# Ledger of designs, part 18: VHH binders against Serine/threonine-protein phosphatase CPPED1 (CPPED1)

Target 1, 314 residues: Serine/threonine-protein phosphatase CPPED1 (CPPED1), of Homo sapiens (Human) (q9brf8)
Amino acid sequence: MSAAEAGGVFHRARGRTLAAFPAEKESEWKGPFYFILGADPQFGLIKAWSTGDCDNGGDEWEQEIRLTEQAVQAINKLNPKPKFFVLCGDLIHAMPGKPWRTEQTEDLKRVLRAVDRAIPLVLVSGNHDIGNTPTAETVEEFCRTWGDDYFSFWVGGVLFLVLNSQFYENPSKCPSLKQAQDQWLDEQLSIARQRHCQHAIVFQHIPLFLESIDEDDDYYFNLSKSTRKKLADKFIHAGVKVVFSGHYHRNAGGTYQNLDMVVSSAIGCQLGRDPHGLRVVVVTAEKIVHRYYSLDELSEKGIEDDLMDLIKKK
Key: E = the ipSAE of ESMFold2; O = the ipSAE of OpenDDE; V2 = 0.75 times the mean of E and O plus 0.25 times the DockQ between their complexes.

## First folded at step 8 (VHH; framework vhh_7nfr_2)

Design w3 (from w1 with L99Q; at its last look DockQ between E and O 0.67; V2 from the best seeds 0.00; counts 0 for: pae E 7.0 > 2)
Fold by ESMFold2, look of step 8:
Structure w3 (fold): chain B 314 residues (1-314), chain A 118 residues (1-118)
Amino acid sequence: as target 1 above (314 residues)
Amino acid sequence: QVQLQESGGGLVQPGGSLRLSCAASGFTFDDHWMSWVRQAPGEGREWVSSISQSGEYKYYADSVKGRFTIARDNVKNTLYLLMDSLKSDDTAVYYCARQYWGRTFDSWGQGTQVTVSS
């Protein structure tokens, strides 16, 4: 079924907005609040990676199912409830046109349906969800399945922007779609600057950078120097404080001027030492504080007292 | 800077067993998936087995499943391949390799020869 037919946590983004958070009700500061960020459940990658055949070998994903179920269970135990749960791309492993894509999609929807109905899902597109070289057709398939590939929404006076970062990596088969996102983004950033939003936050799958704005291009895990600097400068001028990303399957990040780049590790396959996990992100009137938790830590101990104190204060 | 050194190969009769070792240095061993890859005479390289950082996930090519066992010792920084019920088709140079992404391996050992001959 479609996300709209599920009626639970799947509030399909449409018209470049998210109905779960109507702007009329969310444009005023109502913090502190928090949300949960996950990335890269990527059903199929563990098997594909293990066999050395990431194009054809993703025919098992039981491990990712169990890990994502653990994530959902950990989130459902949290009190007070987070405002939303964002998945920062690579929802499944099979790219458009590849085997197992439908089955991976259906299993992920089934697992995510168990998220508490009071916790809306926010879904970010990754390169595996729309293809490394997206086309109008692959973007339309994503939109039918999960909702808009880019959109904005408000929570408690904070503007959140969800970007299709693959347009910044390879728009060669969809230049008009990239142009549409660029125009839309400039409008949203103008709103952020003019409205004196409490904060503005970006979600995108591909990080601007992994450690430093001046680092070398790696041609997969970061955006090119010219692209990332242009975006970072636009974000800074509009008052965006942080970009959250996945894609790297490792925790990483750094700061460029007033902008933090936060790369969060995977729920699914790990390419480094980090445990499978989730990031708790607390938004106060003056700052955004975040911490990565393993699934076991979060499930067994919940959120640490210092973060809980921030969440409970006004 | 990465160093991978295989050992334990040799000549074995069909049905025999061997244990290959790969000593690793110059990197943090338990941060990486590790693999065994083999190359028979006149053939391309063939993936054999992979193991995750902690050993939690282990995978095998169909041609060796049930006969070979991959293991690692993260204290000794050593990768192993226990080879049982060897067949003539297993004759190859066996390499240990560090995973990077997909089918790409970014570091290789020098290889150890396994010959199964009656």
Scores: ipSAE 0.026, ipTM 0.504, lowest interface PAE 7.0, mean pLDDT 89
Fold by OpenDDE, look of step 8:
Structure w3 (fold): chain B 314 residues (1-314), chain A 118 residues (1-118)
Amino acid sequence: as target 1 above (314 residues)
Amino acid sequence: QVQLQESGGGLVQPGGSLRLSCAASGFTFDDHWMSWVRQAPGEGREWVSSISQSGEYKYYADSVKGRFTIARDNVKNTLYLLMDSLKSDDTAVYYCARQYWGRTFDSWGQGTQVTVSS
């Protein structure tokens, strides 16, 4: 184990894949497993939001540190261990070029280094990570800091696709990067179809929709009707069953044909009345089931009994 | 329709105390952060205090920290601001505001006048 691995550096996606999951070992179904999904630790948002100036705020983030540490501790105590821990974007609050970005980044890295080494991290980019209007520079910075912004990996015959959803929201300053992801995605979805994967699952930050594919365009929380319909149809055609996201800081979701949209609330700042929490996702050969847990619930009770119930749930 | 109605304002001497209330209706009260914002004559709106859905998180402007206390009763759909050790500079119209993403403050009451004068 290289000295660098000893230093608690989490595995970053590179080359559009995650080395923690060798495809040669993970392309076939091996049995049921589960993973943990978090969203929007977003260090700095609670204070920034409270002051009414979200764009210029974020000078305090002790609460988010505490919450994320609690999440990590809860995850580390789980038995059996989850296959991985995914964070669905908005890792920190400070956007590119904004104050406290460096400090927030360093603190989050510090907190995440405490995650059990046997639990790979999967990091998704959000708009606070790469900007509302990403550029080649902001994307490069993200990739340098956290790893590839879009990539795929296999776990037990299930194909996971991580997407940069900001390219769907506003690619005006980096159209070539969007085009590259589009081409890549088409290739990945083709693979999913051809290999008859047990499941295909998508992680992205911005949800396709909050409740319905036909809902009105939201100014912030969903993709446009035209965009989300195109993506949804593409996913469905390829056999994708579930899309997970954050961004909304509320639990939400809906179904379009055979595609489930699951919006998970935040580890950090809550915009609604959901507790700070994590989503447990159980994957069986036949189904994908999930439940949102408060951090307190995870810390106090664990999930052993619940996992069995989730597996049995039709 | 979202409705916010402030009450409890009035004239008070320096060093005095007031309790403001805001009655909320037309939305799920405990699903939102709530805030107090004030506007003095000739000045812009100034954020005063905010409280999270359950009351777990409370934040104050530096100008009122240690003197004001924000609270809420989710059963009564009511927001409160306890103001102690009032100063002349606290004179303003105080508004109750609902927080919602995108605009931060998306709904306002009519405000209640607080005047601190000897």
Scores: ipSAE 0.748, ipTM 0.891, lowest interface PAE 0.6, mean pLDDT 93
ESMFold2 (binder alone), look of step 8: mean pLDDT 88; pTM 0.898

Design w4 (from w1 with Y57W R103K; at its last look DockQ between E and O 0.85; V2 from the best seeds 0.00; counts 0 for: pae E 2.7 > 2)
Fold by ESMFold2, look of step 8:
Structure w4 (fold): chain B 314 residues (1-314), chain A 118 residues (1-118)
Amino acid sequence: as target 1 above (314 residues)
Amino acid sequence: QVQLQESGGGLVQPGGSLRLSCAASGFTFDDHWMSWVRQAPGEGREWVSSISQSGEWKYYADSVKGRFTIARDNVKNTLYLLMDSLKSDDTAVYYCARLYWGKTFDSWGQGTQVTVSS
């Protein structure tokens, strides 16, 4: 049993799987169900951004604590409970080797311990968690802290793939690790295709694109055109319906053929006009329906009736 | 074209007050954090204060905390800095600046001179 499972509520991914959802129990359709997606709590960013010094760790994160506590409280009030809560990268702001990283990590762990124990956490690596140019050492540190950087799991006949998208942005100091993910991903996509999964869904921190597959490259906020087209075509061929991402700190996305790219705004610092929030994602046999809620809206009013009707329908 | 125009500077005695304004045009003002940055003679630029898009969060350098107040009016597209209890060390050109991801600040005004002298 991992140290996290023995000492906390976090179910760290190990062996490219997530023990909270054993495949034997989850490989058959058992929907509808829903999950909650958050992104970019990024403890430290608000202060770093406020001073224009985002290359350092940010020495204050009280506001991110408050916002993430608000998110946890909103999730804990939901009934029926979501199947899991996924945090789609940039868990903290301080990159490897920067000051305040340990303190930001411990405070985020403390806040996340308040999540209802019946709701597993799914943790996705972001560029701040692994570094903009990851190395074997920075990936190993992430894995010791949070669990595997890429893995898959099943929920109710749906295959979920968690990718380390930083390998697609800059693998220059870890080419063997990127190669390992590429080989693993091809295997997982073959499984999705052969089994005719009810749905296949990808979580990765960096979006494929923000509006259109053909948009200009934005080396900070999207993947390069060559890379995004190769990945998108692989996903479509395997029957992946949707990719969920963070990173942009704004809601965005679009559709390429039958693949939806969904970019969800931040729990933490906003870089645009969106409120701090969470995305409710409902999975039915036929479709995946999602909606972004402000933290206040979700906490005060819960999930809107049309989505709740989908969740409760058998 | 992004335009930022500061005003309200001047000569004031120690302990005095000033209100700086910055008129913004050429971009969606309430999409951006805005900042005041100052530069004293012979020194580098020093961040003074920042305010979030809606004004929900305000941050101040330690040297001005408790004496300066940042504010914004998103209807008038105007940024403000209310300066109280001014000291000679506050003498500087004050710039209004827009925060941009990937650069510290991507747009600057022409600046307004604040001089605190007996």
Scores: ipSAE 0.441, ipTM 0.768, lowest interface PAE 2.7, mean pLDDT 90
Fold by OpenDDE, look of step 8:
Structure w4 (fold): chain B 314 residues (1-314), chain A 118 residues (1-118)
Amino acid sequence: as target 1 above (314 residues)
Amino acid sequence: QVQLQESGGGLVQPGGSLRLSCAASGFTFDDHWMSWVRQAPGEGREWVSSISQSGEWKYYADSVKGRFTIARDNVKNTLYLLMDSLKSDDTAVYYCARLYWGKTFDSWGQGTQVTVSS
């Protein structure tokens, strides 16, 4: 057991894959399973937001620690265990070069180390993780800290794609990195099509859209109309059925043709009326079912019977 | 149209107490963080306190911590500020403000005058 494994270090994506899920063992359907999706723990945002100064604030994040710890505890109590726990970006609040970034990062790592070792972590990058305008340096820092910013992995015949959505928002300072992801993505989608995967699912931070593919461009919360249309069409053509995201700190979503956009609210700061929570995603051979739980609900009651029945069905 | 209307200000002696209210309309009140911000004569605006949608999270400026209490009634669409142990330095126009992502304080009331004087 490498010293790194003994130290409770979570498995990081490397080489554009996740070692916790060997492709040779996970490329075929084996039955229904479920995973947990969180978004935007974003240590430091609650305080920063409360003062009306998000750019310079964020000197306290005890609330987010508590919330994330509660999330981890809830997850660890689940039986059977989820296949993995995905965090859809904005891990911490401090952007690259901002105060408290190191401390926030260390605290989040500490909290996440408490996740059951049998539950791999899947980490998605958000704009607070790599900057609104990412650079080669900020991306490298992220990769060094959390693992690859885009990668794929298989679970029971389902292909999961993790994307760096900031390359779609503002690649102006790293166009070559964007191009590399574009090429990689095309290859992955070809694989999905050729292998006839049971499902293909995308994780990214910034949603394609909040409610409709035809909605107006938002200044912050969705990708541009031209960008999201191109991506959506590409996903649909490859057979992708669901895109999960965070970033909005509200539950939202919609459908475009056969593609579902699912925006999950935050573990951390809420911008709407949704409770702090996690999304349970059940994957069967025929369908993908998901439900948002408050941390309290999940902690106290666990997963509801109707979802559990789907998991237990052979 | 978003509307915020403050009330409850007045003249009070040092050590006294006041309760400010802010009536909100024109938006989903319980969907937003709300804040109090004050402006003393000749000074810039100073954040005082904020409260989350459900009231679970409350934050205060150091200058008012332990003396002021922020609260809200989502049924009445009303924001409150309980001010105890008032000091002369608390003299200011107090504004109710709505927090909105990307714009921080995007809506303001007209303000209510609080004067602390012996």
Scores: ipSAE 0.558, ipTM 0.840, lowest interface PAE 1.0, mean pLDDT 93
ESMFold2 (binder alone), look of step 8: mean pLDDT 86; pTM 0.871

Design w5 (from w1 with T104P; at its last look DockQ between E and O 0.89; V2 from the best seeds 0.00; counts 0 for: pae E 2.5 > 2)
Fold by ESMFold2, look of step 8:
Structure w5 (fold): chain B 314 residues (1-314), chain A 118 residues (1-118)
Amino acid sequence: as target 1 above (314 residues)
Amino acid sequence: QVQLQESGGGLVQPGGSLRLSCAASGFTFDDHWMSWVRQAPGEGREWVSSISQSGEYKYYADSVKGRFTIARDNVKNTLYLLMDSLKSDDTAVYYCARLYWGRPFDSWGQGTQVTVSS
């Protein structure tokens, strides 16, 4: 076993699956349960943003360290414990080849090592982690550092799909990698339909849309109209109920037919009024209920009674 | 339509103090980070200081750190720069600017002249 496997909370997805949740133990409904979603710790962005130089700035990230430590401590206090903690992309700010990327990565690993060992960590790739125009090399670097860029796993009869959404934005330097994900995704969606899973849930960094499937293209914060419609229709056909994303650094979302798009605000830099925070996601037999909490609210007050009642309901 | 109006500049001696103000309108002020940027004669624009939406985070260029204080009043939609221990190198037109994704400092005021001379 590698030193990383022996010493931590990092399970690093391999073989398109996550060993923390063996399918033979997790494929039957055993809810209700909940998990915690965070997004965009993005060590370095606050300083880079403050100077107006997001490409070359970002030589300080102490604020993101404190915020992410606060997030970890809030999660570690939760009782009952969440089933897992997912980080929905943009783990660090420096893109491949940029200065401070190594230091930001090592600091984030150090902070995340403090997550309670009973709470597996699930990592989603963002555009800063693999580049806006990924290549085989940038994807390989991500996979060596954090684990597979796309994979699936089961928890309590629910199928979770983690997607590399940058392949939907710009696969021009890695078309064969996009093709591999497309084929894999079709297989996973077929499994979702055949196995009669309780729910199917997608994590991807880039939202399909921010408010409405029909909204104008933003050219950064959402996927193009044709792409988002095609993906949304595939998800709906397979019975996927919700997509969780980050990237926007603001809370957003909407509904298209039976599919919810949930955009969660950042642990790190805020581009709007939302506080730094985390999303509590409760999964019941009937539905998926979620709520965004500031880090202060979650630490001080914990999970509100209505959500806690759903978690404890039998 | 974004509007930014700076005021409070003037002539001061080295070691003096000034307080700059910037009145903002045409956008939701407390949704945005705000910045001060300055331009000396014959030079490009130089970032001076930035403040987050609530004022929780404040950043300064090395050249002004410890001497300048940025602040904001989200009720009055006003940005401030308290300038202390002024030096000749601080002589410039000071602009109030809004940070915007994709085009940082996408909106500027008319500027206010600060001149530090003995």
Scores: ipSAE 0.505, ipTM 0.812, lowest interface PAE 2.5, mean pLDDT 91
Fold by OpenDDE, look of step 8:
Structure w5 (fold): chain B 314 residues (1-314), chain A 118 residues (1-118)
Amino acid sequence: as target 1 above (314 residues)
Amino acid sequence: QVQLQESGGGLVQPGGSLRLSCAASGFTFDDHWMSWVRQAPGEGREWVSSISQSGEYKYYADSVKGRFTIARDNVKNTLYLLMDSLKSDDTAVYYCARLYWGRPFDSWGQGTQVTVSS
């Protein structure tokens, strides 16, 4: 057991893949499975938001620790175990160069180390992780801390694509990095099409849209109309059926042709009426079903029988 | 249109108590964090307290912590501020404010005057 494994270090994406899921073992359909999706633990946001100063606030994050610990405990109790646990960005609140970033990072790492070792972590980058305007330096820092910012992996014949959506929002200070991801993505989507994967699923932080592909551009919560249309068309052409995101701190979503946009609310700070929670995503040969659970519901009752039945069906 | 209407202010002696209310309309009240802010004469606006949608989270400025209690009634669309052990320095116009992402405190009422004087 490498010293790194003994230290409870979670598996990081490297080389644009996740070693926890060897492609040679995971490229064929093996049956139904499920995974857990969280978003926006964002240590520090609750306090920062309460004061109305998100830019300079965030000096307390005990609530987010508690919430994330509850999430981890709930996940660890699930039987059967989920295939993985994905966090769709905004891991912490402090952006690069901001106060408490180091402490928040360390605390989140500590909390996440309690995740069952049989449940790989999939970490997506958000704007608080790499900045609203990412640079080569901020991206490098993220990669050093959490792993590759974009990568792919296979689970039971399903291709998962993790994207850095901040490159779509504002690549002005790192256009070459964006270009590299664009090329990589095109290659991955070609693979998806050629191999006839059972499903292709995308994880990113910023949603394509909140309700409709034709909605107005939001200043913060969605990608521009031109950008999201291009991406959506590319995804659809490749056979991607679902895009998951966070960022909105509310549950939202919609459909465009055969593409589902699923926006999950936050583990941490809520901006709407949704409870703190996690999304359970069940994958069958024919369909992808998902449901948002409060942390309390998941902790007390676990996954509902109708979803479990889908997993048990051969 | 978002409307906030503060009430309950008045003249009180040091050590006294007041209860402020804010009636909200024109938006989904329980979908938002709510706050109290105050402005003393000649001073800028000061954040006083905030409460989350369900009331699960409450935060206070250090200057009022232990003396003020924020609460809300989502059925009545009403925000409250219980002010105990009032001090002269608490004299200000108190405003109810909605927290809105990207535009914190985007909506204000007319305010209610609180005067603490012997």
Scores: ipSAE 0.915, ipTM 0.965, lowest interface PAE 0.5, mean pLDDT 95
ESMFold2 (binder alone), look of step 8: mean pLDDT 83; pTM 0.850

Design w6 (from w1 with T28E; at its last look DockQ between E and O 0.84; V2 from the best seeds 0.00; counts 0 for: pae E 2.1 > 2)
Fold by ESMFold2, look of step 8:
Structure w6 (fold): chain B 314 residues (1-314), chain A 118 residues (1-118)
Amino acid sequence: as target 1 above (314 residues)
Amino acid sequence: QVQLQESGGGLVQPGGSLRLSCAASGFEFDDHWMSWVRQAPGEGREWVSSISQSGEYKYYADSVKGRFTIARDNVKNTLYLLMDSLKSDDTAVYYCARLYWGRTFDSWGQGTQVTVSS
């Protein structure tokens, strides 16, 4: 991909912010608005899963290309346009150092290049993008390819926080990087509290929990009980309304006090019976309303009238 | 409790056909990818074919591609393997298996014997 094409929809987060949404222009309430959330295109996983060999990079991803192209076309048809399209981690399947990673990355860039240039792309790092045990080197590779692994931005008076959740799962080979995110996060949560933002929203790949804050630790799919409780309490104190995640390849979630945990199913490989899909997220002055759509539904019918009415509410 | 029961094996001549069935119960069948795996005498288990929850995606080992067809009926909770153009190398016990993240195949049937001989 050329440097000019890489600059199109890829507004690559730099300096812990996203230039597509300058704070002086976006810090005041200008809703209602909406955005589109996808998760886990994960080029390579469908084939790897089918054979039971998920440790290697997956040598075939034609299905994920088709599905992600379908997602892009559905988004491009939407009117009015969404404010942004967020991909909530596991962009490709091959982890750092695994075969096919370069090819999967280039194919995903090519597919995402077709997103309407007026719709900024927001990229969240997943465990496959930076490794299960990230290092300074794997984080640097991600940042060169996609932009910062954690950052914040404003849209219409709403503060959005993008977190590298792998630092909460396994920081053992990058403790100083985790410390830097922790310090940055505390500052951002203080800003959210002091500003009395209309809303504050978190994107992170690994869910806090799948159903309940009190559930048992799941080996792979949730954060440990002590970690998720600590993060959830910090988010609630700062007024964060919702956390959006992927990773589970199934729709899931629940509520802990005033905090919603929303786990969205995949564009790519499904590990349950959900259809391949995207989540429409509508932000009004009072609330955040979201609904998962299959790619077919969104492409053929667009957004349902009740959600469109919320977008147009005065 | 997860239960998988294979049937439809037997003795067949080279070039012949068989249809294997696997009746599934004790879980939500249409939530899971399902697979056929076989084991020839003196060999390890060999993955044969997998099918996604709705049947939209089907994958085959190179050794059977073009000869075998996997299918499922989510109303009857049944997995199928249609085997055409059978060869002596296809002689094996065929198992129905459920895919599960972290364990690969977490449930197996008793298997059904397929024997291809002239």
Scores: ipSAE 0.555, ipTM 0.825, lowest interface PAE 2.1, mean pLDDT 91
Fold by OpenDDE, look of step 8:
Structure w6 (fold): chain B 314 residues (1-314), chain A 118 residues (1-118)
Amino acid sequence: as target 1 above (314 residues)
Amino acid sequence: QVQLQESGGGLVQPGGSLRLSCAASGFEFDDHWMSWVRQAPGEGREWVSSISQSGEYKYYADSVKGRFTIARDNVKNTLYLLMDSLKSDDTAVYYCARLYWGRTFDSWGQGTQVTVSS
């Protein structure tokens, strides 16, 4: 283990994959497993939101630190260990070029270094991470800080795809980057079809939809009808069963044909009634089961027996 | 339709206290952050305080911190502002506002007048 690995540096996606999961070892089904999904720690949002000025706010983020630390502690106590911990975007609140971005970034890195070394981190980019209108520069900054913005990895015969969903929302300042992801995605989905993976799962920040594929376009929280339909059809054709996202700061979701859209509420700021929490996702050969836990529930009681039984069942 | 109705304003001497109320209807009150915003004559709107859905988080402007207390009753769909140690500079119309993502303050009441004068 290189001295650098000992220093609490999390493994970043590079070369459009995660080294923590060698494809040669992870391309076949090995049995049930589970992972933890969080979204929107978004250091700085609670204060910024409270003032009614999100664009210029975010000078305090102690609450988000506390919440994220609690999440990390809860995760570290889980037995057996989850295969990985995914954060579905909006890592911090300060967008590129905004005040406190550096400080928020460093604090989040510090908090995440406490995650058990046996639990790889999977980081998804959100609009606060790369901007509402990403550029080559903002994407490069993200990649330098957190790793590749889109990539794939295998775990026990399941293909995981991490996408930069901001390219679907507003690629106007980086159309070539979007095109590159589109081509890459088509290749990955082809692989999913050809290899007959046990499951294929997508992580992205912006939901395809909140409740229905036919819902109205939201000004902020979903992708356009034309975009989400194209993506959904592409996913379905490739056999993708579930798309996970954040961004909404509420639990939501729906189904379109055989595709489940799962929107997870936030570790950080809540916009609705949901508690601060994490989603436990259990993967069996036959199905994917998920449940949202409050941080308190997960910390105090751990994973419920019915989910644990699924993991233990060979 | 979202409705917010403020009450409890009035004339008070410096150092005095008031309690403002805001009755909310037409939406899921416990699903939203709520805020107080005030506007003094000739000035722009100033954020005063906000409270999260359950009341777990409370935030105040520096100008009122330590003097004002925000609270809510989700059973009664009511927002409160306890104002202690009032100063002349606190004179303003006080508005109840709903926080909504993407729009910040998207709903307002008619406001209630608070006048602090000797």
Scores: ipSAE 0.878, ipTM 0.945, lowest interface PAE 0.5, mean pLDDT 94
ESMFold2 (binder alone), look of step 8: mean pLDDT 86; pTM 0.877

